# Ledger of designs, part 1: VHH binders against Guanine nucleotide-binding protein alpha-13 subunit (gpa-13)

Every score and structure here is a prediction.

Target 1, 348 residues: Guanine nucleotide-binding protein alpha-13 subunit (gpa-13), of Caenorhabditis briggsae (q4vt39)
Amino acid sequence: GCNSSSLNKLQVPEVRASRSNTPASQKSSDQSYSHIRLLLLGSAESGKTTVLEQVRLLYKQHFTESEYFHRRAFIYHNIFKCIKSLCRAMKMSDIGFADPINMGRSQSIIADEENHYGIFSKELAEKIKCIWADKSMQSLYARRSQFNLNDSAAYFLNNLDKINTLDYKPSDRDLIMAYVPTCGVQNVIFTASNQSFQLFDIGGQKIDRRKWATQYEGIDAIFFCLAISEYDQKMNEDMVTNRLDDALKLLETISEEPMFATTPIYLFLNEIDVFCEKLDVIPLSNYRKDFPGGDQDDALDFMENLAVAALGKRDKSLYRVYRCIAIDTQMMAELLSTVFKDIMKRKR
Structure headers, positions and changes below count from the first letter of each chain, unless a header shows other numbers; Kabat numbers aren't used for antibody chains.
ipSAE, averaged over its two directions, is called F for ESMFold2-Fast, E for ESMFold2 and O for OpenDDE. V2 adds 0.75 times the mean of E and O to 0.25 times the DockQ between the complexes of E and O.
Where letters were taken out, [cut] stands.
The coordinates of atoms that the task and the answers printed are left out; those that the model quotes come from them. Centres of patches stay.

## First folded at step 1 (VHH)

Design a1 (framework vhh_rezetamig_d1)
Fold by ESMFold2-Fast, scan of step 1:
Structure a1 (fold): chain B 348 residues (1-348), chain A 129 residues (1-129)
Amino acid sequence: as target 1 above (348 residues)
Amino acid sequence: QLQLQESGPGLVKPSETLSLTCTVSGGSISSSSYYWGWIRQPPGKGLEWIGHIYYSGSTYYNPSLENRVTISVDTSKNQFSLKLSSVTAADTAVYYCARAPSGSSKTAWDLSGDSFDYRGQGTLVTVSS
């Protein structure tokens, strides 16, 4: 008799999906058909990959069985990495668990060196659920920026029972919420209003940024994603640099690039929901001394003004600013439709 | 000007191995910008992705076919090849070699249809005794 082949397939996902080296500029010269060429830029975790996935879902790009298989694997991997980071944060901050039993559970999670691309055992799933439900853990998660934790971790941890089943198929929302880092260059070709577009996504981590300049040739518009909720977070690469400061410096650098002197920049100020939620717990003035105080609308206006200032002396006709929640498919459908129409008007 | 040309037998007996080669001219296969792959269209059905290869030799196969498929690349000859073992009548199709942009957000299955930059003319393979 043969052992279960389906379980074997779940345990070792091939890394093929993360290997992309398509240069935007070289791609332009090699194509037989002309597309409007869009460059998607932003720091790691800015919502850039989420915008790409929204384009794939909204503009007739269907997820394949291979895509579901690999995204399912990355969902488990991300859940485990998130809970492990939270456990390390509890230990680092010397915060005791409300339930003392969770200290032992936390230590076993920290000691677990597996990547967990497959379904969790019942024991592991119970440990994760107990740790996540702990009142001290929930308190630490409210201050998660101090530990450079992903702001979407709660989505998957709150739904662990639904996700940790043999027959689990990721929903469109699960696929959008799943964080998969961009390695090299990713692209999607799509049609909107009888116009063909090609959207190039380049890695936002500091090491990937060295390749950005190789992709600048022939770009018709730039999509720049900036997660305003990161005002209180530090870069993973050094644990010193404020993430918002890094993103604003990148935006300034892109806006000042001579090749983009006449290229429109579409700014997506992402995570406005998370930003507003954080303001009640983490005052903006703790990180931005020039913020005079005010309500959530005043804080949003302040953040928008910071982003516009980073554009420098760029002509107002060459940028648009949008506040968004990249994981909100309906909001993104409306925003992207507006953006693509604006781009098409510029080509007349 | 880029051209892709399939070559191989038009008739294959059941249980034998189908072997096809794609010759690329007017462009180099040694490019980080592209995947090179195989797709097929059975009579009266849509396009089905078989697999693709990166110039480094990294391969990506349709899970439904992975136990029977081998794709290889020869950058010195500017060629890539398909071997499909244990063929049956269900493997009767027009086989195309194709080029597609490399991209981690596009899995191997997404190389079907509008994701292709270019494809060959196609070759009809009939599986019969």
Scores: ipSAE 0.000, ipTM 0.099, lowest interface PAE 21.4, mean pLDDT 76

Design a10 (framework vhh_7n9e_1; at its last look DockQ between E and O 0.04; V2 from the best seeds 0.00; counts 0 for: pae E 25.2 > 2, placed apart)
Fold by ESMFold2-Fast, scan of step 1:
Structure a10 (fold): chain B 348 residues (1-348), chain A 126 residues (1-126)
Amino acid sequence: as target 1 above (348 residues)
Amino acid sequence: DVQLVESGGGLVQAGGSLRLSCAASGFTFSSYAMYWGRQAPGKGREWVSGISGSGGSTAYASSVKGRFTISRDNAKNTLYLQMNNLKPEDTALYYCARGSGSRSAFDISSDSFDYWGQGTQVTVSS
């Protein structure tokens, strides 16, 4: 079964689609059938899924009805998980609702064990709306970074009436804002500047080191997504390991891998907006003793230097570092264009 | 309008030093990563060094690491490149560039720059 959190423990990735999914005779005789192979890596919630959806949106532009149905289901699921997490945070923080009736509503949400992949009943939708509109809930959400809460909650909860309809079809923005597990999307083939690319998103499955060498020997570039905003968060798997430390260790492991010694790494330092918002409430120095203090730009520089340190002795020609907001489609359009041009120049 | 004006180039002997300056105007200088690139006669452009908006993060091409130092003075809207132990192969037109999109010192891909100056010539004699 699909487990995106296993990506955080990646030692040997696996790809469900092999390099040879295009007949050899076609690839050998026509450059239009050869792909530049990209490996997409990053921890759960690193923005990896968002980068993949931006690539699909900007370069492929076509979703099947099945793909829309699947993403719609996960939007409902994520909305419910989000409100349930918020209700648990209210209870954990011993914060009373402004409207006492919402205490009972919150308890019923916490007790609800369904996954909610479909539209919400009128009763459930009304409970969610009332809880979200509560003044105490809004105050808690304003301090969401203190409680490891979903930072995209407001987008969907503010639009629940529009989303909770039988004919709802996710917009491009809805697809970008949603977290959809990557286990169902193993690779995407797309064209940029008359060059074919194949992007592999690995589901975190482990295989032995011998299979690794045969499956990934043709990777042309690595996209590594790192959510710098996670500096204050713990891994859900153990509730002990710092999420940023785990991501940095994964980056170090990938950079030290002999088969990637000459493979360029494109680092996406994601969620710089969330990071800067968190700094206003949660000082970086509380989690990074070696941060000497400073403003938001000093903190961003510190995080960039920390990520580069994880690359170790890697030659500077073999990596690029980008500060980004993966949900910002205009920023990502400009950034991905620059990245794909850089990759193409390495091949010419 | 964005303007980048380089100065400090000239003729120097191998083993010598030069300090290049880039005067920036028309934008909030501290909000942008800045870069130095060069173009030798008959060669394409290559990127030499990068610096983040605050100056706390710097990057260098392997060919110049340990010899060149990038810095900036945000109060003066000026970018610098201190070049030590110059070699004949450092002969090139040196230009400063403003980063687009990313604010990273390590965003040194050739198409990541939205503005660059006309350059200052550096000639190193053997």
Scores: ipSAE 0.331, ipTM 0.726, lowest interface PAE 3.4, mean pLDDT 80
Fold by OpenDDE, look of step 2:
Structure a10 (fold): chain B 348 residues (1-348), chain A 126 residues (1-126)
Amino acid sequence: as target 1 above (348 residues)
Amino acid sequence: DVQLVESGGGLVQAGGSLRLSCAASGFTFSSYAMYWGRQAPGKGREWVSGISGSGGSTAYASSVKGRFTISRDNAKNTLYLQMNNLKPEDTALYYCARGSGSRSAFDISSDSFDYWGQGTQVTVSS
């Protein structure tokens, strides 16, 4: 009688947004400081979450213990996902491992169906380290543009020893570098330049137009993140749809939405660093036949023009375009300061 | 209800051509990536080709690249697969599938697809 060991489905705890029942008591003179409402939009992995994290960091929004816990879990998950992806890519490649022992290690990782939202075993951590340290793996990683790998993979893999501890607490940099899928609607209230802002991030839900009307009423500005580096990449969901094209289509849809006809759009052309790096290996002309050619600056200008074109007939006064590296805290500080000032100017 | 109905299969000689069609209903066709898969006798299902919702992006398995062409007519809610220079090894039941957005399209046995047709038989004689 083979006792079917009940694989305890680790129920990813539904992060019930604890409705902090702040008691309604004190009638302080509700100078109803009307929050400026901001909608954060972008495709998956466009960097929108990074922008949200930067806002939280820069404007001193503390993470709850629960938030840290979830982000920690996703960091472990992402590390494992990345190494697994790399192992699969190696398997599909004709390169092979420099150390043949890593083949077995790689196979074991590929066969591992666990999500790994926690600390890795010593054995698993060692496997990951050995695989990552492999010269052929490093060579493959240098060509990571050929497969959908998180750009933060190297960061976390290089810091695995620091991360894979019982008392691991994500650093601010870890939080910025980590990709955490947004579930549902997240909002962050913060103060900038003596003005209260509310930033809404609507995760993975196909913006149901019907739901839009109620949720997006009263939006004062839209932040749209566009990862321009994704010109050669396909959607993870179908491995067919070009990510950049999809993102541009989304931008077009948003720009043409009647409810946003007078809503200013702040467009963040994100991942310019990754974009520039990719251009050296993957010519833009291979994916964009309409690119006339040129140097890195020409390519950036071209991408900007594509994005502007996606905005369609929108009045120039109702959009701003910024080139950015969302993971660069200093850059984002300056950029966001500029953006918030512009928004406040429009509201006067 | 989502429905996918394949047609256009049959017997063809090696080197011949066939055009498969898949009629889609019950959903906004243009909003979904669509795929062709096939299953040969005694073998598992394999991915053949995919096309984005807009039709702007296409992908092919290495085994069919240069010979097969996937296309779609969103106005007609129809997916097509033009198969040229057919080989005996192309003999299989060909399936139309809708992408679910969950996993890689390289494995059609995965949760990457949420709906499948009944398939159309393609037989290539040597």
Scores: ipSAE 0.000, ipTM 0.265, lowest interface PAE 13.7, mean pLDDT 83
Fold by ESMFold2, look of step 2:
Structure a10 (fold): chain B 348 residues (1-348), chain A 126 residues (1-126)
Amino acid sequence: as target 1 above (348 residues)
Amino acid sequence: DVQLVESGGGLVQAGGSLRLSCAASGFTFSSYAMYWGRQAPGKGREWVSGISGSGGSTAYASSVKGRFTISRDNAKNTLYLQMNNLKPEDTALYYCARGSGSRSAFDISSDSFDYWGQGTQVTVSS
């Protein structure tokens, strides 16, 4: 249970977890005409993994102790990866730490080639905390879009003392915030409003049309995640291609794909909170000359219009657009309930 | 006159190796971060790697990490890219670039470069 007054129990159906039994799950697949099949798409870091984790959390996809250990391991790994990336950014920018002692700590972190899937030693935890608290590091972090640094890094680094304990068990929030790399095609089977669903996640990989024809037959709806906060970020692969532009091109491709001509698209415009915070520091007009200017509501409307334009001539009955914060469990519970009801109404 | 001249490209079988060189002249080489970029036919430019002016710091695109190694010899005004375990997807025109008034390998956007070379073609056959 949540502590006093911070979290109401979410109003979502509580049903048996239906993640495939480990020995064999083919019986559920053999009843597959009873599943509504959903395809989850989006560019890397669009928030689609967060949507998958919200479905697992909200629809009581129970985690085994082994799964909690796995998620916890990646939380430690992500903390170390984040601080190492920040240290590399300081060194490559040739900017000195405000406290010179932190230079030696930073060099030690950069030289450390371990993956750190477990609790940090006292010595390592102290290095991380001191480096993160350095005023020069905090100034660099404020410019993180220029370095393609993880936007969630501060969340974990600010909570290090709580996280770095032997009895640490990740909170629901920690699980939602943690990056866990997608190893391959994943799916979850769950029940919402007395209807069985199957949600497929094909990862952030480039879409291959040949795989679509042979791999995901009978898709009833597409969830497409678009991180609108990425208007200022470049693709890691080339550091030149704008992430938002790439995501919009992907959406256009999906919308125009003949195999999805009658498939409804549920578009999630994600990270609206991050987007609005960025507008105060990183003007949208610097990246989108077609933005006429205005306040945050005008910028949100502009981004929504960009996404709708990417849908092209798709019939309005075949898409829905939602503004969301995928890491907000209460908002997502309400949004997903609405989405599943709309999907069920279409199926009749 | 700032000049960057790439060499070392060619045709290589998948799994092979190449070493690219970039000869720099007309500026104080050690004062600038240097970069390698590439462009495949019909695609946008992709940065590949960066190195600080001193050579003490490096950065790599995720697509090449562990396979490519950037280095520099400030005494010879030369930038290098050692490319191992080459894949057909690495086929591109490779160019070196100098950062605008920067000693950092992280300032690599196309509008932050003030000079780049003509490039050297790398073709990886399957």
Scores: ipSAE 0.000, ipTM 0.093, lowest interface PAE 25.2, mean pLDDT 75
ESMFold2 (binder alone), look of step 2: mean pLDDT 81; pTM 0.823

Design a11 (framework vhh_rezetamig_d1)
Fold by ESMFold2-Fast, scan of step 1:
Structure a11 (fold): chain B 348 residues (1-348), chain A 125 residues (1-125)
Amino acid sequence: as target 1 above (348 residues)
Amino acid sequence: QLQLQESGPGLVKPSETLSLTCTVSGGSISSSSYYWGWIRQPPGKGLEWIGHIYHSGSTYYNPSLENRVTISVDTSKNQFSLKLSSVTAADTAVYYCARGTKSGWDLSPESYDYRGQGTLVTVSS
């Protein structure tokens, strides 16, 4: 028992149109320039949203105040969703909490149907902290991959007191670690090496040839994100289709599309860290019968070969394959720099 | 004076797509001062934010609904619309279209500065 009031409120600020907010930006003569147009593709949770955020943070000007408030709301929501999933996993595991009081706390979290887009009440924050600190919960979290849980949960739950303040403003790292879903057609305009780019994210929308004709006729390159760590996971929509197989079919469809016949595909094999961690407990051969066994490098080579096979008869000059960890800003900075240089060479 | 009016079928079959339109009069949907959204209230429950759209066409959706929801704007008709795919009985609710603005630091779904009258949508075979 605690004495506390609920202050969970939705914070949905106005999101302003993308604009330059660099105070000392150099002026140039008014000139007509064309954008290099990039299409960002991948299944849900492939890391494409994280790639978009990395591009925004590395190459675009700072977020507006409104955008910080919007992302803050989703950080609270994701923290609550994570703790609720952990509580459900504890209930399913048949292992009790180390502190018996946490059983009641966990049940109240599971029964809570609110979306929690706002600051947590003192009582709710205390429940969350007590549950997270429980020795049995920490042991369960070590096995988090078995429950499809977000790896960023520990990042936010370990810093709850700092985050759960009225004046909290997310850091660049907080924004990268957060999952902020993008729905509809979203784009970002940015500059790299004095070249203007426009990146289109079709997040969550059904791929429709009519939409491609109107929105994507002039695409200069495709960024395809593939979470190789999902080799053992099923699609939530049907609970039977393997997530990796679904993503490989999408890649095959994109590569064979006549309008993209001469469009280079930059393939991002994401979550190599999670993939390697999973291999220690979930054999790849259980899902890929033609995998002959081997170490982590052999498994990565095998996954890369699967992705290249999905590209079909595509000329080797029209694709590049990269292994990455989308949440690693330093790795992504180096990788994106290499990619943008390659694209610029193709357009000269 | 601003008026928002929901329109669309009051009955939708399970697995089909729920489609609603909001017609705005007495104000412009192209105004950069506002965002336009959808909120619903299932029977016996509180208000749930579905999503919103800015004058620029940028959309933001409730993560629990994001794979099923699409909000679009038609500036020529001064309208915005909601499509919610693969509906189930759990989607039965009164649906409201709403206008939002910065009303302070702590906002709630109930703090939208203007809402339509609401339209009941029942998901039943």
Scores: ipSAE 0.000, ipTM 0.313, lowest interface PAE 12.1, mean pLDDT 77

Design a12 (framework vhh_vobarilizumab_d1; at its last look DockQ between E and O 0.34; V2 from the best seeds 0.00; counts 0 for: pae E 14.4 > 2)
Fold by OpenDDE, look of step 2:
Structure a12 (fold): chain B 348 residues (1-348), chain A 127 residues (1-127)
Amino acid sequence: as target 1 above (348 residues)
Amino acid sequence: EVQLVESGGGLVQPGGSLRLSCAASGFTFSSYAMAWYRQAPGKGRELVAGISSGGSTSYADSVKGRFTISRDNAKNTLYLQMNSLRPEDTAVYYCARAPSGSSRTAFELSGTSYDYWGQGTLVTVSS
């Protein structure tokens, strides 16, 4: 009688949003410094989470231990997801590994159905390292624009030895580079220029208009992230819809929403670095027939014009457009400073 | 400290040419969009020309075809080549830095406030 050892399903603890029962303490004359309320919007992988992380970093928002734990888990998950994607891409490319031994390693990774939210075994880490170091794999990675791969993949894979330790604590840079799917509504309160701000990130939930009406009451400004580098990419959900087109449609929807008729929109054209790199390998004209051609600057201008067009008939006074690299902390510091000053000016 | 210092202004006859320079310091010049503004006596300050960090240029209709904005990132210098000057071009010309993340289109469409200005250089076009 072979005792079927019950594989303890590691129940991913439902991070119950601890209702911080802030006790109703004392009526201090809290000059209700009314928070300026900001709504953060963007498609999946647009960089909105990165913007949120930058805000937290720049304005000294400390992560809780649970938040670190959660992000750590997703870093491991993302590393595994990335290497698995690369292995699948290699298999599909018919290029083959430079070292034939890596074929077996890659097959084992593809067959692995675990999510890997923790430290990798020594064996798995070695497989990942060997596959990543393969010359053919590196060549494939250079063409990563052809498949949906996280742009941070190389960053984490190159740092696997540092990450795959028992005492690993994500650095600020790790946190910025990590993709963490947002579940539900995330709220960050911070102070900038002596003003209190509240930033709401509404995760991948389909903008249920009904839910929006109650949640979005009193929004003072919208941050909209648009990854312009996604002009050649398709949505993971249907593998048909172009990501850029979807994002532009979302922008249009938001801009035309009556509740936001007077709400300023700050549009972040994100991933300009990735966009520029892709242009050399993947011509924009292949995906955008309406692009008249030109150099990198022409292409950037074209993308900006697309985004502005998506804003429709919105008054020019009610939107701002910025080109950005959300993972660049210095750039974001300056950009956000400018944005917050503009918001405060509007509130006077 | 961010500094912008204009030079090259002076008196010129109608139809003449001048080249203005703006020396930038205290920031990564190559990462910022820049612009030239001018203010004529008794008039408001107006945009003359803009250039993105990548080198994309835009011009006011009044100077299009006559003025050329350019930049040398290695020298941290912004230029305005002014040809076929007219009496109506008489003004104090200012160099300005656009806020971080600003593009040519961004500052033209949204009226983005520039965060740093030079002291200006006087250009007088007179016979």
Scores: ipSAE 0.030, ipTM 0.515, lowest interface PAE 3.5, mean pLDDT 84
Fold by ESMFold2-Fast, scan of step 1:
Structure a12 (fold): chain B 348 residues (1-348), chain A 127 residues (1-127)
Amino acid sequence: as target 1 above (348 residues)
Amino acid sequence: EVQLVESGGGLVQPGGSLRLSCAASGFTFSSYAMAWYRQAPGKGRELVAGISSGGSTSYADSVKGRFTISRDNAKNTLYLQMNSLRPEDTAVYYCARAPSGSSRTAFELSGTSYDYWGQGTLVTVSS
């Protein structure tokens, strides 16, 4: 999620108005009788926004020109944030750049306080490209699992020349790979198997969670996204709280909500690929003392058991647990189809 | 579109060996549990061997110690090494992929549902 202040800093303030902000708790006199209402929850960067974008992509919801412009702005912003974070990581690691000139370039990137929601100047773009191509930077990026950095960094940085053009329009893949914060409540209406659904997305950052309770009325099912790969990461808001512990506490809180006592929870254990890659370098036992060791399957089972434990006393019929990679469109197409069929079956 | 293409079947004498291969495409192979099924003449399909995304294996009692299931994620290929073959092993062998989102606990010889299948490869064990 983002606050209103970050949106007010966009070059085109009217772009914020193009967002679909229909509260899940609001009643519609006719529409509410035909729509199955879904609430999408999870911490920031859990993959919930990616799930929403997959729904838009797979169920043929077209983006407006204004929405493309807004997402393009955040792609530039994300690229700049990524390179700046990498420059800071180089400085903190005491690793010298292979090209000494990149030290000065890196310092100028770190000192740059602009948000960069627009196209980069030729000078800035060249600076970013030189820093990214540096052999020491590439070596540090190979160890990126130690940083709170989005995996899409390489995707966008490797394609900077294509993205940094006046006529750039994000592809479907670019939209899936982009981190675009959800501010307030966003929704999408779509049809699957002749059934109308309304999916509500609400910001996952701590500041946005105060709004969650206002959306609880009339929900038919909950989609809860949990990035299991974050077992070694801290919350951006405090840099102290373990991200997985925070997510598990949120899941526990939602499962114990009286309004959701009979509401099914569809739990998406996201980033299983990143999780398995991390296990090869960062032992789970360093962060979870009750994990006795084992292979990747033992670790995945352990994480799934943690999530199920967080659901508490909830009847097994009122939850489903799925392992996924939210950016994998083929996997998400099959998984979402299965989920929607299960929800429709409950309503029969 | 999910595709599974089996190969390696043939005629072999009792006590012989065969290695079956299954080439997978249209999905992220490394993220899915995979299995080998067989269908003997006049019989339904039965699960022979399974392998999780992490490499944990399970086998039907009739083949345990003789067959080895393995995977090569870099080549998107599933294998079944068949040793000490018996006439009773004569069947069409099918490669299968687990449903999206499947957990390891659903990956057992009883109770596991596999929904994507290849065309099969014939194995005949005869003197």
Scores: ipSAE 0.478, ipTM 0.795, lowest interface PAE 2.4, mean pLDDT 81
Fold by ESMFold2, look of step 2:
Structure a12 (fold): chain B 348 residues (1-348), chain A 127 residues (1-127)
Amino acid sequence: as target 1 above (348 residues)
Amino acid sequence: EVQLVESGGGLVQPGGSLRLSCAASGFTFSSYAMAWYRQAPGKGRELVAGISSGGSTSYADSVKGRFTISRDNAKNTLYLQMNSLRPEDTAVYYCARAPSGSSRTAFELSGTSYDYWGQGTLVTVSS
């Protein structure tokens, strides 16, 4: 949920929107004849899974009843993880609740080690609602940029009564806002502007270069998602490596890979809303001494220049840079339409 | 659906002032660069002023120092304050939105293709 980093450890199979019975070698041969092949890269928290889900929604990929049930389970899980993360943030910041009874509720939430994949008991739902409504909690949430928390936390918490019913069926927006971890390789086959596309999402947080050299031949374009708001965050795996630095290193590696020397890279600088909100609380200069200072526009330009610098000597015709909010379906509809048209114009 | 609705035009004497407004809906206003264009009778549209998503501004030479573009992201409204008006400022003024996904470094007044336009508001400067 509200802390997407804590969800990177979930090993739940992702439900696929489309399936092929064609063997991999035969499918790749068929795709070179009929599909434009896109590789989706980025950390688990970059928004790349959200991009995949936006493609599913915008290009008429239907969710099965089983997929709705699976996603609903993760919505409950995300709500609980969000409120637990907020309670931990209150404790870390040594901020007292406005209502003292909420301290006990908060301690109970932090101590609860269950994975909540279903309807909350009346008692648990009441705890969550009371903690969320607390004025001190609301004040902390208003400063959420310091903790890389996003709007999805408030979205689900504000809708708890609707969600906590037996007949709840997630809306399309609920599905986009919910985070579901990816296991293994996932793909979506879809049609945009009378052209068939296949978008590959490789699972996990670390990309094994040896595997993608053999599995991803014939890639026509790369989508690289970069969450620029994570300039102050460390990798969950080691709690030492800066997430932005790791993502920039991956981008550099991809740009230098001989297999992709002529493959256009479409950079999605994601979470620009969270980034701008975070700047006043967590100065960029604390983490990037090379940032000379300035307003939000200067900081956005700096982050874009960092991403472009990671591309090295790559020709300007072989990349595009976009600032986006991946959870914003209308923005993504317009952006993806532009991107697919650009990809089609590059074809021979 | 994206909508841009201009208002605030009217008849004003040379040297006077007007404030134009553009009410925006159907998109995340704060994430888009915006512009004012104008079209005088019998002429093509020309760029008047632009403003980035972060509030940085630029102006055509003919209006520098006289016009001020601004935005209020909380109200989803774009403004053009027009001072020291001249007869050559007589035109229909249009609110325009830059393409989605445009970065600040790719944004320039000239050569930018705007994808949505308002219906316009008439400004007439005469005595």
Scores: ipSAE 0.000, ipTM 0.378, lowest interface PAE 14.4, mean pLDDT 77
ESMFold2 (binder alone), look of step 2: mean pLDDT 81; pTM 0.825
ESMFold2-Fast, scan of step 4: ipSAE 0.454; ipTM 0.786

